# VH-VL binders against Translin-1 (tsn1): the designs that were tried, part 6

Target 1, 220 residues: Translin-1 (tsn1), of Schizosaccharomyces pombe (q9p7v3)
Amino acid sequence: MNKSIFIQLQDQIDKEHSIREKLTAEVDLLDEKLRVLQLLLANCEQNLENQEEILEALEIIKSKTRGLAELASNFPYYKYNGVWDRSIQKVVYLYLLASWTGRLDKSLRPTYSLLSLSEVGQILQVPVFPEESTFHLSIEQYLHAVLSLCSELARQSVNSVISGNYHIPFEALNTIQKVHSSFQVLSLKNDSLRRHFDGLKYDLKRSEDVVYDLRIHKLV
Short names: E, the ipSAE of ESMFold2; O, the ipSAE of OpenDDE; V2, 0.75 times the mean of E and O plus 0.25 times the DockQ between their complexes.

## First folded at step 1 (VH-VL)

Design t3 (framework fv_tezepelumab; at its last look DockQ between E and O 0.12; V2 from the best seeds 0.00; counts 0 for: pae O 11.1 > 2, placed apart)
Fold by ESMFold2, look of step 8:
Structure t3 (fold): chain C 220 residues (1-220), chain A 123 residues (1-123), chain B 108 residues (1-108)
Amino acid sequence: as target 1 above (220 residues)
Amino acid sequence: QMQLVESGGGVVQPGRSLRLSCAASGFTFSSYAMHWVRQAPGKGLEWVAVISYDGSNKHYADSVKGRFTITRDNSKNTLNLQMNSLRAEDTAVYYCAREGYDFWSGYYYFDYWGQGTMVTVSS
Amino acid sequence: SYVLTQPPSVSVAPGQTARITCGGNNIGSKSVHWYQQKPGQAPVLVVYYDSDRPSWIPERFSGSNSGNTATLTISRGEAGDEADYYCQVWDSSSDHVVFGGGTKLTVL
């Protein structure tokens, strides 16, 4: 078989395009379900009746995450991980939020705390510390998800006062403060992670303001 | 309707000063970091400076550090650029640009730009 | 002193796919944003965070970023896509915004 070097390069380009299209199609299906769950959890403080829908969405997302992991295992991890990286970050975020708000199971008992990276991996049945170049949850995905959680908790803190739940603002502030302190210890060499962390101060101030308002009006 | 409107451009001699302003409307100005970006005629985009949402933090490109000062007035929804000791290489269209925020990553990008104001430095 | 390298020009036939590259040392660890600038106009955001699109940008614009190369892909190129395209990152070591030199896309 005789091919010019450029014909061989074109064949490889076409093959890589086909692989990316296949992976992208699976990620698009996952993203559709992520949008559904995100909407359900954004309103969950006021609506305990949507719990069955939330549990169904969590199971669908877990199943699709496992399916993506199986498909991705057929290809070099670090060549293609950009295809799913952001979507897997959203999966992690939604599980963190579901746990914090008490929506991860039928108990409806909020934890008001963070699942660890290891706990998320165990729940999803996905590796977190692989000894090989295999599909896994990354530290960067987890850290971005934690920062997005803080933004959502600050938002829900405001809404919870409107609905009369004065406990949530204090738990949100406590979580955001812990995240802020913990990130100060980290060496953030990743530009995107540093930029995301820099925004945490807005969430902190927003959450502090809600708690301050509750204290000055003696609601707590 | 969101607007960024630059003003204060003109023709000046080398070594002189100009002050540019950018009037913002249609969004909460005090919630966003703001930038100046310039483009010399027929050339590419060059970042100039950034100011944080509350004005407490500022950064400058090396080419303008010590000569340009970025400021903001959140009560008037204005961004300003004081340009001193102007040089021929400062000749450009100057844009003000809003830094966006992405919930998932916190990446800052320029989600809205003004139409620019022309600064010409020539003898 | 982080540098982004773009080809000065790219030409495609109408209906063909254009690929505009942005090279940088370990650019895959950064978030890459892309702007379109038509003559006499301000830049417009077309892709951010490597592969996201603002809702008003057609789906035929897409992006990728890995290793030392980010790529803006414009499928089914049309005359209305003729413009200069710039990639942009934030460089944490200098705390500066860096733009590529720009790529002129021509649709013949």
Scores: ipSAE 0.223, ipTM 0.648, lowest interface PAE 3.7, mean pLDDT 87
Fold by ESMFold2-Fast, scan of step 1:
Structure t3 (fold): chain C 220 residues (1-220), chain A 123 residues (1-123), chain B 108 residues (1-108)
Amino acid sequence: as target 1 above (220 residues)
Amino acid sequence: QMQLVESGGGVVQPGRSLRLSCAASGFTFSSYAMHWVRQAPGKGLEWVAVISYDGSNKHYADSVKGRFTITRDNSKNTLNLQMNSLRAEDTAVYYCAREGYDFWSGYYYFDYWGQGTMVTVSS
Amino acid sequence: SYVLTQPPSVSVAPGQTARITCGGNNIGSKSVHWYQQKPGQAPVLVVYYDSDRPSWIPERFSGSNSGNTATLTISRGEAGDEADYYCQVWDSSSDHVVFGGGTKLTVL
């Protein structure tokens, strides 16, 4: 019954593990909905049959993100943020993609542009640039999401040509070029982000090749 | 099928040179950064060098910088490591590895490895 | 230079969960990748970007990364999981790949 220093350390380890398991359970529920929405948004063609499903998935993701934020607020941010960091990055990505493609609301109007980090925060009702270490959308999550968006836009450019949609490749190239130029003026201090950015040159080349091929054949 | 096959390993005396090669097949070699990673007998993995997809950028571990040179020939799908001024500490199995791509993070993990080639530096 | 610290060995009973840690200063800001190496074989990627896994790797393998510690979790341990496990990051300050010292997993 009497606890030694080592037994007290084991108790603390067990408590921290329990917290991580609780957070992981919430993240797993979020991830299920993220996988569904990602598949729905993978097609460049507007499918009216899945638009209601997309809107429902976006709302569920927003709700679950807020639920995770409420749970996470009970624990030190920098100690546990690794548990949800990747999933929240995916949330930001899917909202960026939904906005770009015109699936974010009932208007079905593509923006062909980036939501800012502040705009994503407003939509999700999650803090951005907090003064204290509370649950928030990070700059790194946003920038990773932007880079992932470029990879998806390059992929959709190839697929849209196959389906006869010739304006998507043009808009994708414009977006990727702007992101590439903007990233080059940033002073990136994060290893993961710098490495992710290195991949952008391949997405840019793929997007350029699609547009150049279309222009040679006078399709755009 | 994707393959990475190393060759050129052997037994060599300290101060001598050796050239390792890695033959790649089953993927677009010119689109990927390539690495050399070594492992001394009974020890852990140690990174050696990297070369960018087009050969324009190279980085080396401090222990080999100035002695080893990483090169590639995209027309032949080959990666090379020129090893000069070899030391007993360079004794290891040398692996070539491809820098994989992840949608969420980009590159910088090793998704495919060769079987390795043994380099023994002894007097 | 940046250093990753792993325990030399970890034991797990068949069917139980093994956890292998990888310690590094502010490692939560980096992406951690994990490799499995069986005797006489080349390393095999089992987890990348903290928590993703290749399609050929079973769901029992998972990862996490937060603060100063990344963890590889292997659920329902099997004899076939016996191997050395290495964590790996890219250190932007040196433009170097850094590996942990490796952890030998035994299933007893």
Scores: ipSAE 0.054, ipTM 0.526, lowest interface PAE 6.0, mean pLDDT 86
Fold by OpenDDE, look of step 5:
Structure t3 (fold): chain C 220 residues (1-220), chain A 123 residues (1-123), chain B 108 residues (1-108)
Amino acid sequence: as target 1 above (220 residues)
Amino acid sequence: QMQLVESGGGVVQPGRSLRLSCAASGFTFSSYAMHWVRQAPGKGLEWVAVISYDGSNKHYADSVKGRFTITRDNSKNTLNLQMNSLRAEDTAVYYCAREGYDFWSGYYYFDYWGQGTMVTVSS
Amino acid sequence: SYVLTQPPSVSVAPGQTARITCGGNNIGSKSVHWYQQKPGQAPVLVVYYDSDRPSWIPERFSGSNSGNTATLTISRGEAGDEADYYCQVWDSSSDHVVFGGGTKLTVL
């Protein structure tokens, strides 16, 4: 056997490792910012609080995401997407939540509406859909993000009642119902998505219960 | 039931201003982004401008940027287009159009159109 | 700027299938929408998101999109289908809505 073959293989391994390290470094920076935004958006009814900080965090995340996209565009998507998938999913989720709660500036959609994948891509200025061979927001990432949003909305529904914002549960239920209906027509091929979707049923029930309780008490 | 009615068109000299209006009815106007699209005589469709549901976000075609201003009054279900520094090439039928929307795709499409109002810019 | 290319005209005999193409660089990765415009009338949406159809549009109208070409297909062409047809996309690079040049369909 030619020893040179093994040397070439090692070089390739080292190169791939180096690329992954670079990508991971960017993703780590992104994750730090995502945590900040997540904390800021943890309460949906605080529409007037921390708005400046939210906008700043959104812009930072946009910048970091774009930076990651630029770096990742030098490499095949399928080879390295595992490095950023979860983080990008969270990016999408947080932007969905920000828009839904009316915290996202320059949105074309009203509060309590769901941004599309394309709109998220537009806002972040990154490519979308699986047609891209390099970095892009995938359908799977978006679907996961939507499901995550529903879970958060269900959670926020309960909290909003406590805070006296009785319209939020109704809006949340409406969104979750629409998402649930839409997902039912999808042929999900990903096991992870299937499992995540199963959780949506619970979120829907929770949301329904909250709204039901509010109606019984004549609060809505 | 769905209706968009444009008005304000007419004949103006180059350099002058004109304000178009679009009256919407039959739907929740404040929930939709609205667009202006124009069509020169015997020519194709040209996108002009978009305004978000609450007017907080606007975009314009390069051909009209700096000269045209899109606005809306949700309390009156009205879309407007202020056209300044008009040029001969601005001569067209101007349509107001509602942006269609679903959860999965945000690419702009227009599901409802007005009948248009004619703007003629000539000396 | 992103450009959509349509043939200026297409002719079909009554009962035949008309196909109107819309060419664009990697248009298959975009959502293509189609509008019908009869003489003296406003455009009407006939196909959106490549292949979806409004409920009031006949099933004779269909759309497809792949590669560098989107296609509007009108089966069983009727005289009433004579119109100009425009394809349309949104270009993310310029943040502009882009229309094709339009295709005049004649049913003879």
Scores: ipSAE 0.331, ipTM 0.755, lowest interface PAE 1.6, mean pLDDT 91
ESMFold2, look of step 2: ipSAE 0.198; ipTM 0.631
ESMFold2 (binder alone), look of step 2: mean pLDDT 93; pTM 0.952
OpenDDE, look of step 2: ipSAE 0.029; ipTM 0.555
ESMFold2, look of step 5: ipSAE 0.139; ipTM 0.597
ESMFold2 (binder alone), look of step 5: mean pLDDT 93; pTM 0.952
ESMFold2 (binder alone), look of step 8: mean pLDDT 93; pTM 0.952
OpenDDE, look of step 8: ipSAE 0.007; ipTM 0.491

Design t4 (framework fv_tezepelumab)
Fold by ESMFold2-Fast, scan of step 1:
Structure t4 (fold): chain C 220 residues (1-220), chain A 121 residues (1-121), chain B 108 residues (1-108)
Amino acid sequence: as target 1 above (220 residues)
Amino acid sequence: QMQLVESGGGVVQPGRSLRLSCAASGFTFSSYGMHWVRQAPGKGLEWVAVIWYDGSNKHYADSVKGRFTITRDNSKNTLNLQMNSLRAEDTAVYYCARDRGYSYGYEFDYWGQGTMVTVSS
Amino acid sequence: SYVLTQPPSVSVAPGQTARITCGGNNIGRKSVHWYQQKPGQAPVLVVYDDSDRPSWIPERFSGSNSGNTATLTISRGEAGDEADYYCQVWDSSSDHPVFGGGTKLTVL
């Protein structure tokens, strides 16, 4: 009778919990490596000796992300994407930062520009647009990552001046200005993304103040 | 695994100062934004201040702006709150809390046990 | 300015489902987080981003958020669930977190 229906519902709840636990375990492994890479990249302008460690962390993160994508593709995307959303935002952010600063490969050549969402998808070997109900990188994840990059570039601008590097603040300001202009064209429908974007004005002001100070002291 | 331990609370007269500290262990402190949240006796939670993972950005509740200063020392895994010009309405348990996001998140995934601040004559 | 409204108290019998609401203008466009605070203890995050759970929180805790109301649902209530529950959002206009007033859950 009715009790049988509730037993079936409990089975479904247990199955969904098991899926979330498996996904969370993969995310936890990824998050561990993301924290390591974040710290390595935070000092990248002043510590080039850690390049080998950075390259290893990037490859591990790429591998872990693909493993998560493979596991997640067996389950409904919109039901479970909350489990990995913030971590994938951080994956995209750290790849953007590594590219901008020249830490993606042994060339050590900064791009001072943004990888596109499609380029990040190609590097990570994960889809950019949904095909069926599969794991993919979202536009919102990419936009959050771009905004996070601007905050980090503003921070590194201050530190680069302290270390005597006057080029980084100009490249950072140029990037932040382009991002700010591009976001103003967008009609943001996501409140979390709008919140994040509202903070960009502080990163822009910090970056402008650094460059202004350099000009006043005739260092540029 | 993770621990946040507040200290520095006590009884203080109105108009005086007090400094709270929060010692973090069991996680990479320098990767997380940190918050102070308070709770007056028998009342709800009230957000006080935030400091970003690198100390680069700080925000304060209007009720404490200009009186409180949030700082951190990543080399010592320590968060601090300098409280000046204390008022009776600042009486509360003060919690330090970890922000799950590093830039913007403002969700508090781990909390300390709190330290009591009583502003009274 | 932005205000979250919670009922001051909710009662549930052991084994039954408790539902705690959090009202806010267009709250469905915001990310809602829920905290449990037992007497004399620090708050504990039980639900974040509307419906996600930390790995250490039982599956009987769930959340939803649409329109003007977010809801924390606790199935198969037990004595250990007695606590105050707070909802929380980030308000972009004031650039700070906003907490609800709290709901006292009684299991008896």
Scores: ipSAE 0.006, ipTM 0.486, lowest interface PAE 11.1, mean pLDDT 85

Design t6 (framework fv_tezepelumab)
Fold by ESMFold2-Fast, scan of step 1:
Structure t6 (fold): chain C 220 residues (1-220), chain A 122 residues (1-122), chain B 108 residues (1-108)
Amino acid sequence: as target 1 above (220 residues)
Amino acid sequence: QMQLVESGGGVVQPGRSLRLSCAASGFTFSDYGMHWVRQAPGKGLEWVAVIWYDGSNKHYADSVKGRFTITRDNSKNTLNLQMNSLRAEDTAVYYCAKDLGYEYYYYGMDVWGQGTMVTVSS
Amino acid sequence: SYVLTQPPSVSVAPGQTARITCGGNNIGSKSVHWYQQKPGQAPVLVVYDDSDRPSWIPERFSGSNSGNTATLTISRGEAGDEADYYCQVWDSSSDHVVFGGGTKLTVL
């Protein structure tokens, strides 16, 4: 046997491991801030005093996402994208949620609508289409994020009734219905997306029940 | 500090009924599906039933369907399992468990109670 | 009915890597969760959605899932890792949660 061939293979293994470690370290830092933002958006929807913290968290996440993109652009996208795929899905999701609920900027005006993939890319200053294997937001990441948004909106519709806000359930139902109809037209090629989409009927049912209950009790 | 506490276990004769309860604290109970999972002495984990966050949908293991009924009371943060027509093979420790959610995690269970023992013997 | 197959036991020497497999038809298309259970205790979630870890679980625990086999990997085995390990999926076609039969990990 030729030992130099195996030494070269070991060097390649070590280099790839080093790259994954560097990417994982950046992802871990991003995940830490994503957990903070998720908590702020979930627990303080009715508390406007946390808006400054939310804006700060959004900017930190944007900065860390750009830093990850810059690091990742030095390496083959399709070889390493598994390291950050779930975290970037969560970045997109939290920006969609912040926009929908009116927490994306100082105006505090809910959009009650979805940011497009292009709009999210513009906000994060990250490409949305492949360009020479550079870091980009994928269609699959966006679709996962949209489905996660629907699950969160279904939860928030229940909580909003407890808080005396009877408008949120209608906007949530409207959004979930539109997403459900849109997904019915799509030919999904990804098993993970198909599994996630299967959960959407759960969110739709949840939202329908909340609205139905409000109408029965004449609270709307 | 999410916590689940089971109660209602005991010794019961075949053909009789028993009702288990599970008290939840430390999380928004009404946001999550809930499960019952059992384990016979010296055996593996066996899923029993699930109930959706609002009680609108339920699924049961084939071995208990038609005999067991899963219910919840969101105003009291309580999960229940009504067990009718009990058989010797229903002897097990019964755990209640909180669903991870229907997003990426699909019916994984992150919070478990300590379990309550049900013994069906003559 | 969907079935998950695990080896009944796996042995590992202290400091060595243990691998526990979970076999199922097209299991790679499902989300696999792993639980650790010590005698007389409730199960503890150690890996969820194929490869994610709760924050309180050490990085020595990792998971993978592709094709017909999911694997729980425990690096640098310790005496405290000795337990029964269960894999679990949701089978959407039958609307059932399915557990594997369990694997007893022994650390000598």
Scores: ipSAE 0.000, ipTM 0.454, lowest interface PAE 13.7, mean pLDDT 85

Design t7 (framework fv_tezepelumab)
Fold by ESMFold2-Fast, scan of step 1:
Structure t7 (fold): chain C 220 residues (1-220), chain A 123 residues (1-123), chain B 108 residues (1-108)
Amino acid sequence: as target 1 above (220 residues)
Amino acid sequence: QMQLVESGGGVVQPGRSLRLSCAASGFTFSSYGMHWVRQAPGKGLEWVAVIWYDGSNKHYADSVKGRFTITRDNSKNTLNLQMNSLRAEDTAVYYCARSPLYYDILTGYFDYWGQGTMVTVSS
Amino acid sequence: SYVLTQPPSVSVAPGQTARITCGGNNIGSKSVHWYQQKPGQAPVLVVYDDSDRPSWIPERFSGSNSGNTATLTISRGEAGDEADYYCQVWDSSSDHRVFGGGTKLTVL
């Protein structure tokens, strides 16, 4: 029908593409810093060895997350959140891991315990309950991050035994069991989250196997 | 930008060995899980093996377990696949592929792929 | 071992919607990922975690997953979409990644 309508549609497509490119550029910068922190947190037995680097990386990630939040708040949340969703899940995950391993201020949560979504939001200075379609941490992002934490704790349990730290596997198992029990009472509406939860049984089994092996060899 | 470049493919006789390599650039290699995926001529994709970002864990397809060994050298940004006791059914293009985030290494997808290297097992 | 079933081929007219199915027992309980492969080229991720897209993939690519069937939907099909499409899941019982047999999409 109307040629002017197609010109308006093309302008809309171009505008949306430009927005995605700007957001993707900021996400790429954040992802670069997330990779560094992930490597630094790979072994929970490295007590204080790289502590200053970890704290610096956490602060950089907090700053980059705030910058992304400011940029993203200029655009419709539900239209563009797919651009940063996975990276923000990783931000939450790494803060949960840093806290659980005792790398953050222990007055917030004792070592071997879980930060709440609200606590993560306070640390990152990002909203957690949207009254409008603006940048925020979602419940789904937090739950994905918790499941990711369980996978990493199961992995680090194996490594901690090799290094002679027999305490970590017991704390990891306790955390994974609590998460598993909690998820079973949730009515999950998100298909991706339900399937991520299906993987938790593997982390639970792996963690149980490590603790079982320690009991068999009478290591404490 | 990021690249994955496979090498080491060729023609080998059944029962022999071959070593494939994958050179990574443009991203922090040590932060990602890596996979090998193969595709026989005119056939579909088949997952072969995974190695975690730090080399601490490895998983293999049943068809290659005990014959293939996946390794990585994070200081050189390289992924390797040592293939022993090769069979005609191992003939395929072998792709190096990256897991997107650490936490979905076991359940995740492949966000970047190399161009592949051809392995032909024939007498 | 877990098996994913795809139709060998699907044909769609230019500008119309293509639907490629991926069948698996209780596949709705798994995360499904989709790859596009053109002749002589490496696969490219087009949809992950059932319905999410990499930022460089057009919005006309979408996915769904429920019950025993996952579906890749390509709206406003164009010649550049002609390729083989593969679905993929992680099977926790066998502890490996499973691919479907692939679907050849023809736009004509």
Scores: ipSAE 0.006, ipTM 0.434, lowest interface PAE 13.7, mean pLDDT 83

Design t8 (framework fv_tezepelumab)
Fold by ESMFold2-Fast, scan of step 1:
Structure t8 (fold): chain C 220 residues (1-220), chain A 119 residues (1-119), chain B 108 residues (1-108)
Amino acid sequence: as target 1 above (220 residues)
Amino acid sequence: QMQLVESGGGVVQPGRSLRLSCAASGFTFSTYGMHWVRQAPGKGLEWVAVIWYDGSNKHYADSVKGRFTITRDNSKNTLNLQMNSLRAEDTAVYYCARDQYGDYLFDYWGQGTMVTVSS
Amino acid sequence: SYVLTQPPSVSVAPGQTARITCGGNNIGSYSVHWYQQKPGQAPVLVVYDDSDRPSWIPERFSGSNSGNTATLTISRGEAGDEADYYCQVWDSSSDHVVFGGGTKLTVL
């Protein structure tokens, strides 16, 4: 075989590795901020003490998400989307959680309700409908984020009782029930999403048990 | 380079106390949850405890609850495990491990420190 | 308490594919993580969130999780892959991290 052809193939491999390295570096920076925000929101059952830190983290995440989108738009979407898919799911999830808990500076939805995919796209200033193969928020990313929200709400329901807040468990149950009912209508073609959805019944059960215990003890 | 270095292990008699420490470097310690995981000689991995990034939330395995206390000092990048009322069953190598997003995923582990509870 | 079941040992010929299973009731709804531990060393994360891989882990390592079984797959097995492998989940019902019993992989 022609040695120069192999040199050209090596150049192409090197260029693709360079692209993945650049995208991975941007994702790593985004992931660092996602970890910070997740911990802030997990410890805040409407605790106003961390509000400024939460708003700052949300703005940084929005900025870094847009920067990633701009970088990624220079390369084939379906070849590289695996580099950022998980992190973008987390971005959507944290915005859903911040909105549900009433922590967003400007909210499109009342507290204890769910942002739509289009609303998340509007807030982040990224497309939600594929225009050819450009960077966009996918339906699957949104659905994963909604399921992650339900798991977190079930967890926070247990913790809110310990802290003496008996309202949060009812709002969490209402949200989880609505999500569960909505997923029953969907024909899920993605194995990962189907597995994630299968976990929702445990979140629903946990949330129901919390509310049941509160009613039995006459706390609600 | 990221490092987690455990210390404080040794040989102690049943009923006594021991304090383990884990020194972290090469990452922003204050933004990560931390875990202790142990492994008895020739046996599998067993989770011990977790502490959240700010020290606000702590959880313990049932086998150590009420006897062990997990703490952290973010100004010194140090994680600690205070072990009281030690039992022969606590004999193990103790690892500290870093948590991703509070998802109970161990992406970095220390080298471990050996604790032997023997009469 | 939730229980994860692994075979005690698995053998594979050099260059062939090793499959290590982790059984749990409805484990497909959990996020499964996998760790490799060589004698005298600390565990190393090899697969997380069912199928994702840290950048420093070779593409030969992959994972899947469906129904009652999660699987760690190691393609083109090498002597350097000999180790104990542990699966792990977070069990929300017990609020505990749960590890499988471990599987010793031997390349013969």
Scores: ipSAE 0.000, ipTM 0.476, lowest interface PAE 13.9, mean pLDDT 84

